# Ledger of designs, part 2: VHH binders against Glucokinase (glk)

Target 1, 317 residues: Glucokinase (glk), of Thermotoga maritima (q9x1i0)
Amino acid sequence: MPKLKLIGVDLGGTTFSVGLVSEDGKILKKVTRDTLVENGKEDVIRRIAETILEVSDGEEAPYVGIGSPGSIDRENGIVRFSPNFPDWHNVPLTDELAKRTGKKVFLENDANAFVLGEKWFGAGRGHDHIVALTLGTGIGGGVVTHGYLLTGRDGIGAELGHVVVEPNGPMCNCGTRGCLEAVASATAIRRFLREGYKKYHSSLVYKLAGSPEKADAKHLFDAARQGDRFALMIRDRVVDALARAVAGYIHIFNPEIVIIGGGISRAGEILFGPLREKVVDYIMPSFVGTYEVVASPLVEDAGILGAASIIKERIGG
Short names: E, the ipSAE of ESMFold2; O, the ipSAE of OpenDDE; V2, 0.75 times the mean of E and O plus 0.25 times the DockQ between their complexes.

## First folded at step 1 (VHH)

Design a07 (framework vhh_7z1x_3)
Fold by ESMFold2-Fast, scan of step 1:
Structure a07 (fold): chain B 317 residues (1-317), chain A 124 residues (1-124)
Amino acid sequence: as target 1 above (317 residues)
Amino acid sequence: QVQLVETGGGLVQPGGSLRLSCTASGFTFDDYGMNWVRQAPGKGLEWLSGISWDSGSTSYADSVKGRFTISRDNAKNTLYLQMNSLQPDDTAVYFCAKDTEYYGSRSYDAFDIWGQGTQVTVSS
């Protein structure tokens, strides 16, 4: 009975990472390389395959999981379109990698892979009803209900970052106003900081950043911890947006746990404390006490662990 | 004001070793992942290695795997790169760079801060 090792591929527009992962979620080996999308899809796929073979050399690792941004066909292993790969159109990624590596390859959307990582290796272990959000440049999310990934009719469900939380709010890149992503993403926070400079130029945020062009979520939360009024105002807007979205997920999915990861989640209790309090203001009384709101424990390795978790989900443990 | 300062470069013989240091100021060092990148003469930037905020996770480019080791000392706000078995093609200016706060990118192109760089020359 040899213990199988898992291979997780976190595919990004600028870099990709390949990890060799134990069945219990420990990263044993990890390689990161530049994606170099400008060199064409065949070059990118070859270098991913070479990296897979390198990290699995001498190991019993017959399965590969890949988390990809954008629209994917998980059944046929096709990347239909990704904003990170504008020249990729209906790329049969899993077939190409299987040919080059001799391994069985599984594909999933990166946000869905994130919730699977939480289910198998993270804060979602032991839970059958999970909502997960990742707060970064944009906002992605995924849902597990009755122990299974929620994908919807066409496999494109659980676009949690695009629920409307401010009907007359900022324009979202999806083409509507007031999406969670347009208010609570790292991109949204940078926009608010740049727009606020003329009126709030004396804010600690801009002193910590050195310039309004360099101000980001880290400077915001650092200033908020020091009691800066402008920083607390933006923090409160982000918290309100998140609380409204999370309340909606609680009403729709009745989860045991809501897990929040991504760079912004590293703010810690300056975000999570007020968020837990504010969610209660937006839910029906019958839901009070039925869920927990927690930070993702997977941190920097969430992408690799999520990708490896695709394997466990597809082959049943 | 955010600053990254790289030191420890110099001239070494092939097969030699060097340890680079990057001292960070103006931000909470232990909240960010850190990276080493290099630029060889007449070439573009090459990502070499990354380390998580807590040192729990490290990653390496294939060109340096087994030869270079990344580490950090959060108490001293310092990032290190131990370079062993140096080769002439390791000749480059070496930079440290901090992660940005966004999902789906861990690239040198996405980093807000670039250090001044430290020159490493491997020659007999």
Scores: ipSAE 0.000, ipTM 0.168, lowest interface PAE 14.6, mean pLDDT 86

Design a08 (framework vhh_ozoralizumab_d1; at its last look DockQ between E and O 0.02; V2 from the best seeds 0.00; counts 0 for: pae E 19.2 > 2, placed apart)
Fold by ESMFold2, look of step 2:
Structure a08 (fold): chain B 317 residues (1-317), chain A 123 residues (1-123)
Amino acid sequence: as target 1 above (317 residues)
Amino acid sequence: EVQLVESGGGLVQPGGSLRLSCAASGFTFSSYDMYWVRQAPGKGLEWVSEISTDSGYTKYPDSVKGRFTISRDNAKNTLYLQMNSLRPEDTAVYYCARESYDFESGKYTPDYRGQGTLVTVSS
């Protein structure tokens, strides 16, 4: 009889957010705090637990889902290593939070949480075959196949951002050359804008940004909408990289839907129109008309909703 | 796996000369402006020289201008620093670096990665 609420924790390096979420994906309450990684892992864990209790006070919310960056052991609820938490080595995060909150806590990698959020609350609802990408500082990805999250043998599968799309392209932070992430991420776009300033300093991108140091994807796409040639050159490179990668995912996974989220996806049709057209150039004819490429509807709340969806995945809706 | 390996340092008397080398690998060397930077004991990082991708311009702070010459050989992926008329205040660990964007400062800054090469100027 009691209505169960879901608690989603979006754990970031700069801030973390805790949301109380209805079974249908409505954010009922949200609290965001500075992560303060420099204060140490005990402080971070305590503050997350306090915020969970604050958000869920007076509510029937016995479960918590946590999306965390980095390498995780989902079975044991352990964060093995996280790039934003240098002192976190094999942290038993779910156990530590369960002790402090009295709740059952589930852990998933943040990119996998994103595709689960789409499956349960977003554009992936009603689909058993989903490919999702989040285009942010890096490129994360996740795959649902036959209704289940694809995790691979060791739980680290579906690293979609690290397929090579430009063999002789830019170095990727992973140490490989030409990954999708190295060409189409927010970080990649900032790098292209900084590298291009010497030659293209008169571009509208830099006027909109006020300086090359502040130039980012938002300024790029605003300038591209106004016909700025340098902005369009970078946009076309990003589109081509995404199209090559997406075509590969279409061939491998035969998805019903390819969902693209993250900050860059807010560009809208200046990105998605050319992307949909270019994907057709790279797929076998038998795949034409078998998929859709869409922007994620989850936007600002994707992290919390993704985290909450872990609960639905682990215990069923 | 960007690598920059400095060599050529050593002990030199004031007024002497040294030539430093930097072997670059793991990136397209010819596509990056390159720098020499140094760190004296107990001091912060100091810019020493820069050179454009095609050697079309070089730049030096007043403290070394006329004494130091930066050069590069893009065919050999190697950066050089010729240091003449050395002074005790030139004593430092010298690093080569490529141009990079620093999010915290909002500026293009040298990206150094090697162990550096120690230059000691003493009598």
Scores: ipSAE 0.000, ipTM 0.097, lowest interface PAE 19.2, mean pLDDT 88
Fold by ESMFold2-Fast, scan of step 1:
Structure a08 (fold): chain B 317 residues (1-317), chain A 123 residues (1-123)
Amino acid sequence: as target 1 above (317 residues)
Amino acid sequence: EVQLVESGGGLVQPGGSLRLSCAASGFTFSSYDMYWVRQAPGKGLEWVSEISTDSGYTKYPDSVKGRFTISRDNAKNTLYLQMNSLRPEDTAVYYCARESYDFESGKYTPDYRGQGTLVTVSS
């Protein structure tokens, strides 16, 4: 009798990935392709379906989970709209993929898929109260409370990247100023590095990057580890924004664990050490010691494992 | 070098319309929040509009709200200001500016202003 396997699809604006995943969360096969969003929705959907069939060839894999950015209707499998897919309006993604693949397809928001990946295969295993953040180009998040994904009334809850951490902060594409995403995303870090070059051009960040145009979060944290003052100043700004947001989540959700993933989380203790200390400055004393703040162990696999976890969540385990 | 070149100003009658353009070069335009600011004769700089990188955030002061529309074309590195129902008090030199972070004050402010384009609203 063949062993049941899961298919996870991580749909991004630049690339999409399709993985064949064992029931216990091992990635058996993975294919990543350029999304080529400019070629239109029909081309993107067709190539996703072709890749699903490629990774599942010869395997017992009747279910597909797909994590998508933007606003989704999880019950009907519709992508309402996405900033990464400007030509996608009320696209019946799960029906289109089911028609092309012969498989049962489940849809979830990519940030919600991320927290499900942590719940089923990651640092959230054994926890009923989880807050998860992914720090990438933007900032997304998801929440599990009482062992269940928090979706809210219309399924659009847990927009954790859009809590205001700086009332007079930078513009956010959500329509307000000072959101966590506008201060602590990889995009925000690149902005700090560009603005800093005029005064801080001698910083190790720019030497490591080779040019101010190439300077990013990796170079920032590498320089900060070496004690560069400018890098530490930006690191402290990012830590303060994250600590304010995490403190808010601790007050609202009383989580057992706060899991932070995405590219920025790869910085390690240069980020997490100061973050754990700074969170304490912003929480009530009764919350001290009630939570852990950890890096996602899933790293580059988070999107695929999150997508596969949608299947486990929807079919009951 | 960072350059911002404003154009589209001119003389118009009250109630008229103008569309201003700002051609940006020397930086990754799509990565910067942008502003329109103006300076009326004998007055200081006044914020006119602001727009985020993806146009998800736009804001206007009450003096121009409902009359002016800011927009951007990231593929063409161009910022626009559509000005409708112009009034004599809109007479000013209009500048486009990119957002800058001032590390000394900790504030986000307009920086790298262009040469400006004169808008004169008169009968």
Scores: ipSAE 0.256, ipTM 0.657, lowest interface PAE 3.8, mean pLDDT 91
Fold by OpenDDE, look of step 2:
Structure a08 (fold): chain B 317 residues (1-317), chain A 123 residues (1-123)
Amino acid sequence: as target 1 above (317 residues)
Amino acid sequence: EVQLVESGGGLVQPGGSLRLSCAASGFTFSSYDMYWVRQAPGKGLEWVSEISTDSGYTKYPDSVKGRFTISRDNAKNTLYLQMNSLRPEDTAVYYCARESYDFESGKYTPDYRGQGTLVTVSS
């Protein structure tokens, strides 16, 4: 008798991924396809449905979780708006997919899906108080408190990337100056590296990258590991920004664990070592020792597992 | 211990020239951007010049642009400031300073500086 399996859909503007996941969080099958947003929402939804049926063929997998970027009505399964899906306005995504697949479909924001993935399959397992950050092109976050996903009044919390960590810092896309996303994202780091080339063109970062246009976070941290002064300065700025944000989250949510994922988290201890140390500088003494700061173990599987975890969250595990 | 020792100051007539030196020790000189700053009597510190680690980048305020030239010799751990066409308003104590990142302001700023060398421009 086949065991019940979960279907996770990681929806992105460029590609979407569909995975068949075991109850314990093992990805059994995975298919990634181009989203092809330009073909229109009907075509995209059709292809997602077909892919769901493909990966679940011959399997007992009655539930689908889908993580989506943008503004999501999680209760009604509606994508209200997503920048990467310009023709999607109030799309009843869960209903459409359910009609096509015959499965029960649940929808969450991708940042919320991330923290749920950590809760059920990642570093958050066994914890009821979780703060999770994904550091990529942007910074997303999710919060679990007392075992419950924090969604806010309107279902649009938590936006952890848009706390101000540098009051006179760089302009964020949200219109506010000095947001965490504007200082500690991969996009921010690339910007710093481009801007810094005029003054620090001899830095190891650019030697490793080959050009300022190609310079990214990986090159930054590689250079930092080798003691490059410019790289270390940028790393320290990123760490300071993250530390301030994390300290704030610690003060607000009193989490057991702070989990950091995304591409930037792949830097390892060159990032996390100083981060752990610096957080202590910004928290009240009463919070010292009450939390852990760890890298997400899900890595590239975070999207699929996050999406699949939506199912566990909705049906009780 | 980080040390910066300025020299080369003195009395000079308007239109004259001086060359200041700064001897650095206690840190990897070649790894740091360096500055010259000055303080005139009764005034605050004023940024005078900046140079990158490899000398590929230099910057000056308008007040000294075209007259002052910053340079460095990393092999000798020495920073230089060539001052030409000196003016009475250039009278000040001149300091060399190492650049550091200020986490509070999010800006690069001088941190360590020397004892300074007095430059007096007078007829």
Scores: ipSAE 0.025, ipTM 0.480, lowest interface PAE 3.9, mean pLDDT 92
ESMFold2 (binder alone), look of step 2: mean pLDDT 81; pTM 0.799

Design a09 (framework vhh_gefurulimab)
Fold by ESMFold2-Fast, scan of step 1:
Structure a09 (fold): chain B 317 residues (1-317), chain A 122 residues (1-122)
Amino acid sequence: as target 1 above (317 residues)
Amino acid sequence: EVQLVESGGGLVKPGGSLRLSCAASGFTFDEYAAAWFRQAPGKEREFVSAISSGGDTTYADSVKGRFTISRDNAKNSLYLQMNSLRAEDTAVYYCAASLDYSTWDETGYEYWGQGTLVTVSS
């Protein structure tokens, strides 16, 4: 029975989740709701506050951590803008929620929250030098060095998904070509599967999916496990892109551990086995054996635990 | 180093024929789809023809029945046989390769050659 409980808010464009978390990282209560961005920012903020009060009812939980996508001001608790919230401009999110809940609220970027979740409650526990990637719709990343979150000069550092791994590669949403996100995200895999259908319509990927429109990363990795040539080609491209990026992070940060989460990481050894082998091809000999590459153990709880871990980081836990 | 090197361009009279070659090095060419694109003076680059790693072919309407794309994986080479050439076929021809098979979207092609000039005149 920990004395204090933590509240983590995982804020997404489609849904938001609020969890009541013990001091040792156990989720005691969780509520997920549709964000309903179309109803306006005031409605969204009100419903987040109501959900915070609901999960904390009768509990000693004075602190809230929030992981948010987009550009944030962590010190002042402001969401500057987010592609997922087109009507949100310089929203003082932490002040609004503090006013409505009576709690002290902390804000962080969602990818930074993810690496903090790994540090405090996940595979990063006991490590002071962590690189984390989340492979979802896009690719986010975060870095902990000497036990502290790496934020950079303006607090926007560690955009690990936007390093160039294929100089003449696919166009990235950020406006350049060949970013890790443009090759290894769930969106990139779906694009490859749609584009490949005319030539590779007989691939097991499309038989497992039932149609090219429904084909996604799950079907790709399931087909790759069965030896489908087209699926293995895409898998190998994703692995090469990840290996180049991870090798770069190893050279720059000298981490103890590289943690990969998000939906794509659920593929398991069909991804991680070849990735661990390929990384060695791209690093200097002095780095061999200095790191581990692992899947995130947090899975569906990563967003809530990441958000709750912001509290631990900010209060010096 | 990844390289695609085109050859076989030159001056030819209307109704003539040319065979373009593209030599690939520095990657596993047999696993890639390959294509020919062209750019005429003062015009946008356009798709000409593509061939999958499995040998399936696609052609732009303007070249169907006149051009034939083929590959030789043992030689890491791509070919374009151009017959019944017209003045409007005058362009720089580019070889391209990708793991993604894209008929119409040049952004799906990750490797490109420097181009070879084909002039159909007089």
Scores: ipSAE 0.000, ipTM 0.106, lowest interface PAE 17.9, mean pLDDT 87

Design a10 (framework vhh_7ocj_1)
Fold by ESMFold2-Fast, scan of step 1:
Structure a10 (fold): chain B 317 residues (1-317), chain A 117 residues (1-117)
Amino acid sequence: as target 1 above (317 residues)
Amino acid sequence: QVQLVESGGGLVQAGGSLRLSCAASGFTFSEYDMGWYRQAPGKQRELVAAIYSGGSTRYGDFVKGRFTISRGNAKNTVYLQMNSLSVEDTAVYYCATDLYEGWRDYWGQGTQVTVSS
């Protein structure tokens, strides 16, 4: 009998990935496919199940963890709705996949899965008090306190991307103004770059990108490293927004570690150096030195490892 | 509260023209990219046209030269001028913001455009 392995499913609107993961968090096999949401929910679920069976062929892997965007019922394994799947309403995802694969399937929100990935396989190992943020197209987050995932009264808590950091700032897709997501997401950075082109068309950002339509966070941080004035101005705005949010999380949760992942975190010290300095300006003196602010080590595999970590969390390690 | 309200749809004969409007409220309109999408029965939703906050535009290949997107920042409105309409343009047309694939895209309810032969 081979040693037990974990299956993690990272479910996205454009692609989904299925990974075979060792109990210590190594990716042994990985398959990524187009989601093709337009084909309808039954086709998508069938293809996910087929990919699970393909990845687990010849392996002792009885458990599947799935991280899904949107509102989920973790206890009953239901996706209530997801912005990436507009035709999915109260889909019994875990039951459907269990029928097709013969495996026990666990469901969690993708941002909560991210913090669980950090707890079990990442920078959160050995910590009982973790705050995690993922800075991508949007901003998601999750919290572990006293060794347990914080989900709140109705299981929808820890919407860390929607704290207000600029009261008169940009409109957020949630319907309010000045959320962290509206200032510090990849979407927000692209918006600032498009808006800035008329006034700052000579910026190195636009030379590196080739056009304002192609300009994104990568070009911003590359230009900032070279000392571009406009790029540094946007970098400083993003850092201030993040520092205000992180200071709030420090005051509320008293974490041992704040872990930041997602595409924007790949900027490295051009982001993290100023962020660590700025957080101190916004916290009470009693909190100084009680936390670390670090980049996620899980990089491209964060979604799969987060999904696999759901299994460890539900089974108890 | 973010709201996008489309108007200007209807029935038109092939070769005709329609002008769609999308009235936006609840956000700083001038700071957002705006787009028009369409979905016909049995087909996936597709981008028709986009206008960035800086004024640059992008069009689907099937409408280039026939459709024009524009914005009136003073009126918080985005427009789609549709010329030389064909039966293949029959669809529900949606106004949207956040063209960068945000988790919470804002969509209008849609307006029906029907092109008869």
Scores: ipSAE 0.000, ipTM 0.116, lowest interface PAE 18.4, mean pLDDT 87

Design a11 (framework vhh_7nfr_2)
Fold by ESMFold2-Fast, scan of step 1:
Structure a11 (fold): chain B 317 residues (1-317), chain A 123 residues (1-123)
Amino acid sequence: as target 1 above (317 residues)
Amino acid sequence: QVQLQESGGGLVQPGGSLRLSCAASGFTFSNYEMSWVRQAPGEGREWVSSISGDSGSTYYADSVKGRFTIARDNVKNTLYLLMDSLKSDDTAVYYCAREGTYYDLSEGWFDVWGQGTQVTVSS
């Protein structure tokens, strides 16, 4: 619909963003605000609704897509719980937003929204079998198979960040040891840098950061590009964890494309080159050449475009 | 208003024990990884220990491993550092710190700091 515009809401624990999106995926207007989760769910929902109305003022935009972290009931529009909103239990988010905005609101998990964004507006265009990972504070994932979002029996499937890649590895916030998220997330990289500081304080990572408290994945990959031994050790650990996980997804889903986004994906070929090479070590020969591993092209707009893609998926295009 | 307030510091003899507390307010405490960072006179800040929001993961600097224990009470919004077998080298101002969030990679590890509590280990 050439006049129809889409509204995408990317709901985070620290900030939320609302975008006005064209049918072809161009962001026409964007507003980002502090979530202020500590002020309670009523205030958060009200401010999201106000921002939706501001962004859509004067526009033909009857539908809203919202990507939320945590466990959701997509059919009934309920956020069951979220680690970013520990006081939110069974919140009827879509009904509350519909009441306040007069719009039809659709809810999806933020990682599932990410793979939908890739399917409709990103590197997944033209593909029916997609695996997507977002590497941020945590690790989320989503799967499209036969052109349909894979959600599982109870709609909670495709928790790709919680596959075990290091059986004796770090504790994950999910309560299990050695999950992909516990090794390859931005949080995991910061923990490795914090743990390593006393022994490896002379590493280029800490010089580039200016202080150990400021050291993060960016400084790690920058140091790795310059050949820093400690940075390369952490990079190799992250690559091995990702390669094991991706190999598992290739065996399970037989995807055409594996799309990796989020802040860590901005490292580029220092991550993707070794990852593509290492995945081959962990897959059966019959899978070689059946997939591509690529960085998300949606970059900073992935959350908004993913949220807007929920609308396209739910109304049939 | 987001705040962290430390308490429990003081004078103690080598080999003694202290318990530090940090009262958190103005944010959802259980959503954040929390840390203890110390600074000795004339030296830079040294990370001591961290704990995940759910208490499932704890991390320690090699200099304190086996002697210090980090803990949290998410009902009381309080972070603790239990310090055993204290050494003169543990003398420092101890800060409670909240880990930074995903969307601002430039802030790195910590976005909120307490005012600090002095620990002096001396005969």
Scores: ipSAE 0.000, ipTM 0.199, lowest interface PAE 13.4, mean pLDDT 86

Design a12 (framework vhh_7z1x_3)
Fold by ESMFold2-Fast, scan of step 1:
Structure a12 (fold): chain B 317 residues (1-317), chain A 124 residues (1-124)
Amino acid sequence: as target 1 above (317 residues)
Amino acid sequence: QVQLVETGGGLVQPGGSLRLSCTASGFTFSSYEMNWVRQAPGKGLEWLSGISYSGDSTSYADSVKGRFTISRDNAKNTLYLQMNSLQPDDTAVYFCARVEDYGSGRYFDEFDYWGQGTQVTVSS
């Protein structure tokens, strides 16, 4: 019986990565290339196809999974639009790649791919009820319930970053105030640090960063670990926002596990310790002890493993 | 069925003004946030300005704040961008764009429909 291998494509605006993945989630080969969006969609798609063929050469790998940012049509394999691909409108990505590679290609949103990666290869293994958040430039979410990805009526469900956690909070790009993303994303943290400079210019965060323009979440959490009052103030605001959102997901989905990934999750226990404590303050007593809150273990491989997990979800496995 | 059509671009001298219009059809215009985005030659997309469904709330990129004004007329299904004090660096194709789902953990908001664009060239 030949060992089936999976191909995962993590499509980004700056780079794309293609991985050859074993059925149990080991990355056997990985190639990363510059996306070069300026060269046009035909060139990008061709180079993705060439890279797929390169990593699958000599291997039994008939299926490809692609995680893409932006609005996608998962059923028809269409990228409707992505902010990183200005020339891409209703691109039939899976059909184009299938034609070039001879493989069956599946498309999914990158945040949904993330929760699938957790389900099949990460902290979600063995769980049928999973909530996942990615805390990056923005905040993405994905939900698995009864062992199935929650997509909603039109495939656009689980927009977990846009729940309101501070009614009088910062304006979100979605046009509403106080969304989780507007408070707890890397972009939100950078904004708070830039806005706070005039009043808190003596904060350790700005000394670590060298300037307010360079100050980011890493400098914030490094300063917070050293007891900086301004950094702890922002950390506490982020934790409160996350705790309110997670409490809401616990009430709505009754998950076994809440998995948090993305760059901000790399902060570790300075974030997760206070978060686990504060979630308890916002949930009904009947939910205490029914869930775990953990950091994603997939780290730099999350995109490729998420993409490969699309195959397992679509063909059953 | 959804259509966005930009007009009003052209050649203008530095310090001049232009008003761009975007006419929408095929959807309930008054239910969507609308945005202006531009792309300079050889560069990526730059978001410039957004306006809420009702027109009561507006936002601007720092590069255009104080020089550009976004507005809308929901009765005419039309979005406007008034551009004053134009600079050579404002040379770009200007697009109007509709926001579908605002995005969720990405670098920019998600846009589902774009116009064809209108060229603005600022040169002497």
Scores: ipSAE 0.000, ipTM 0.125, lowest interface PAE 15.4, mean pLDDT 85

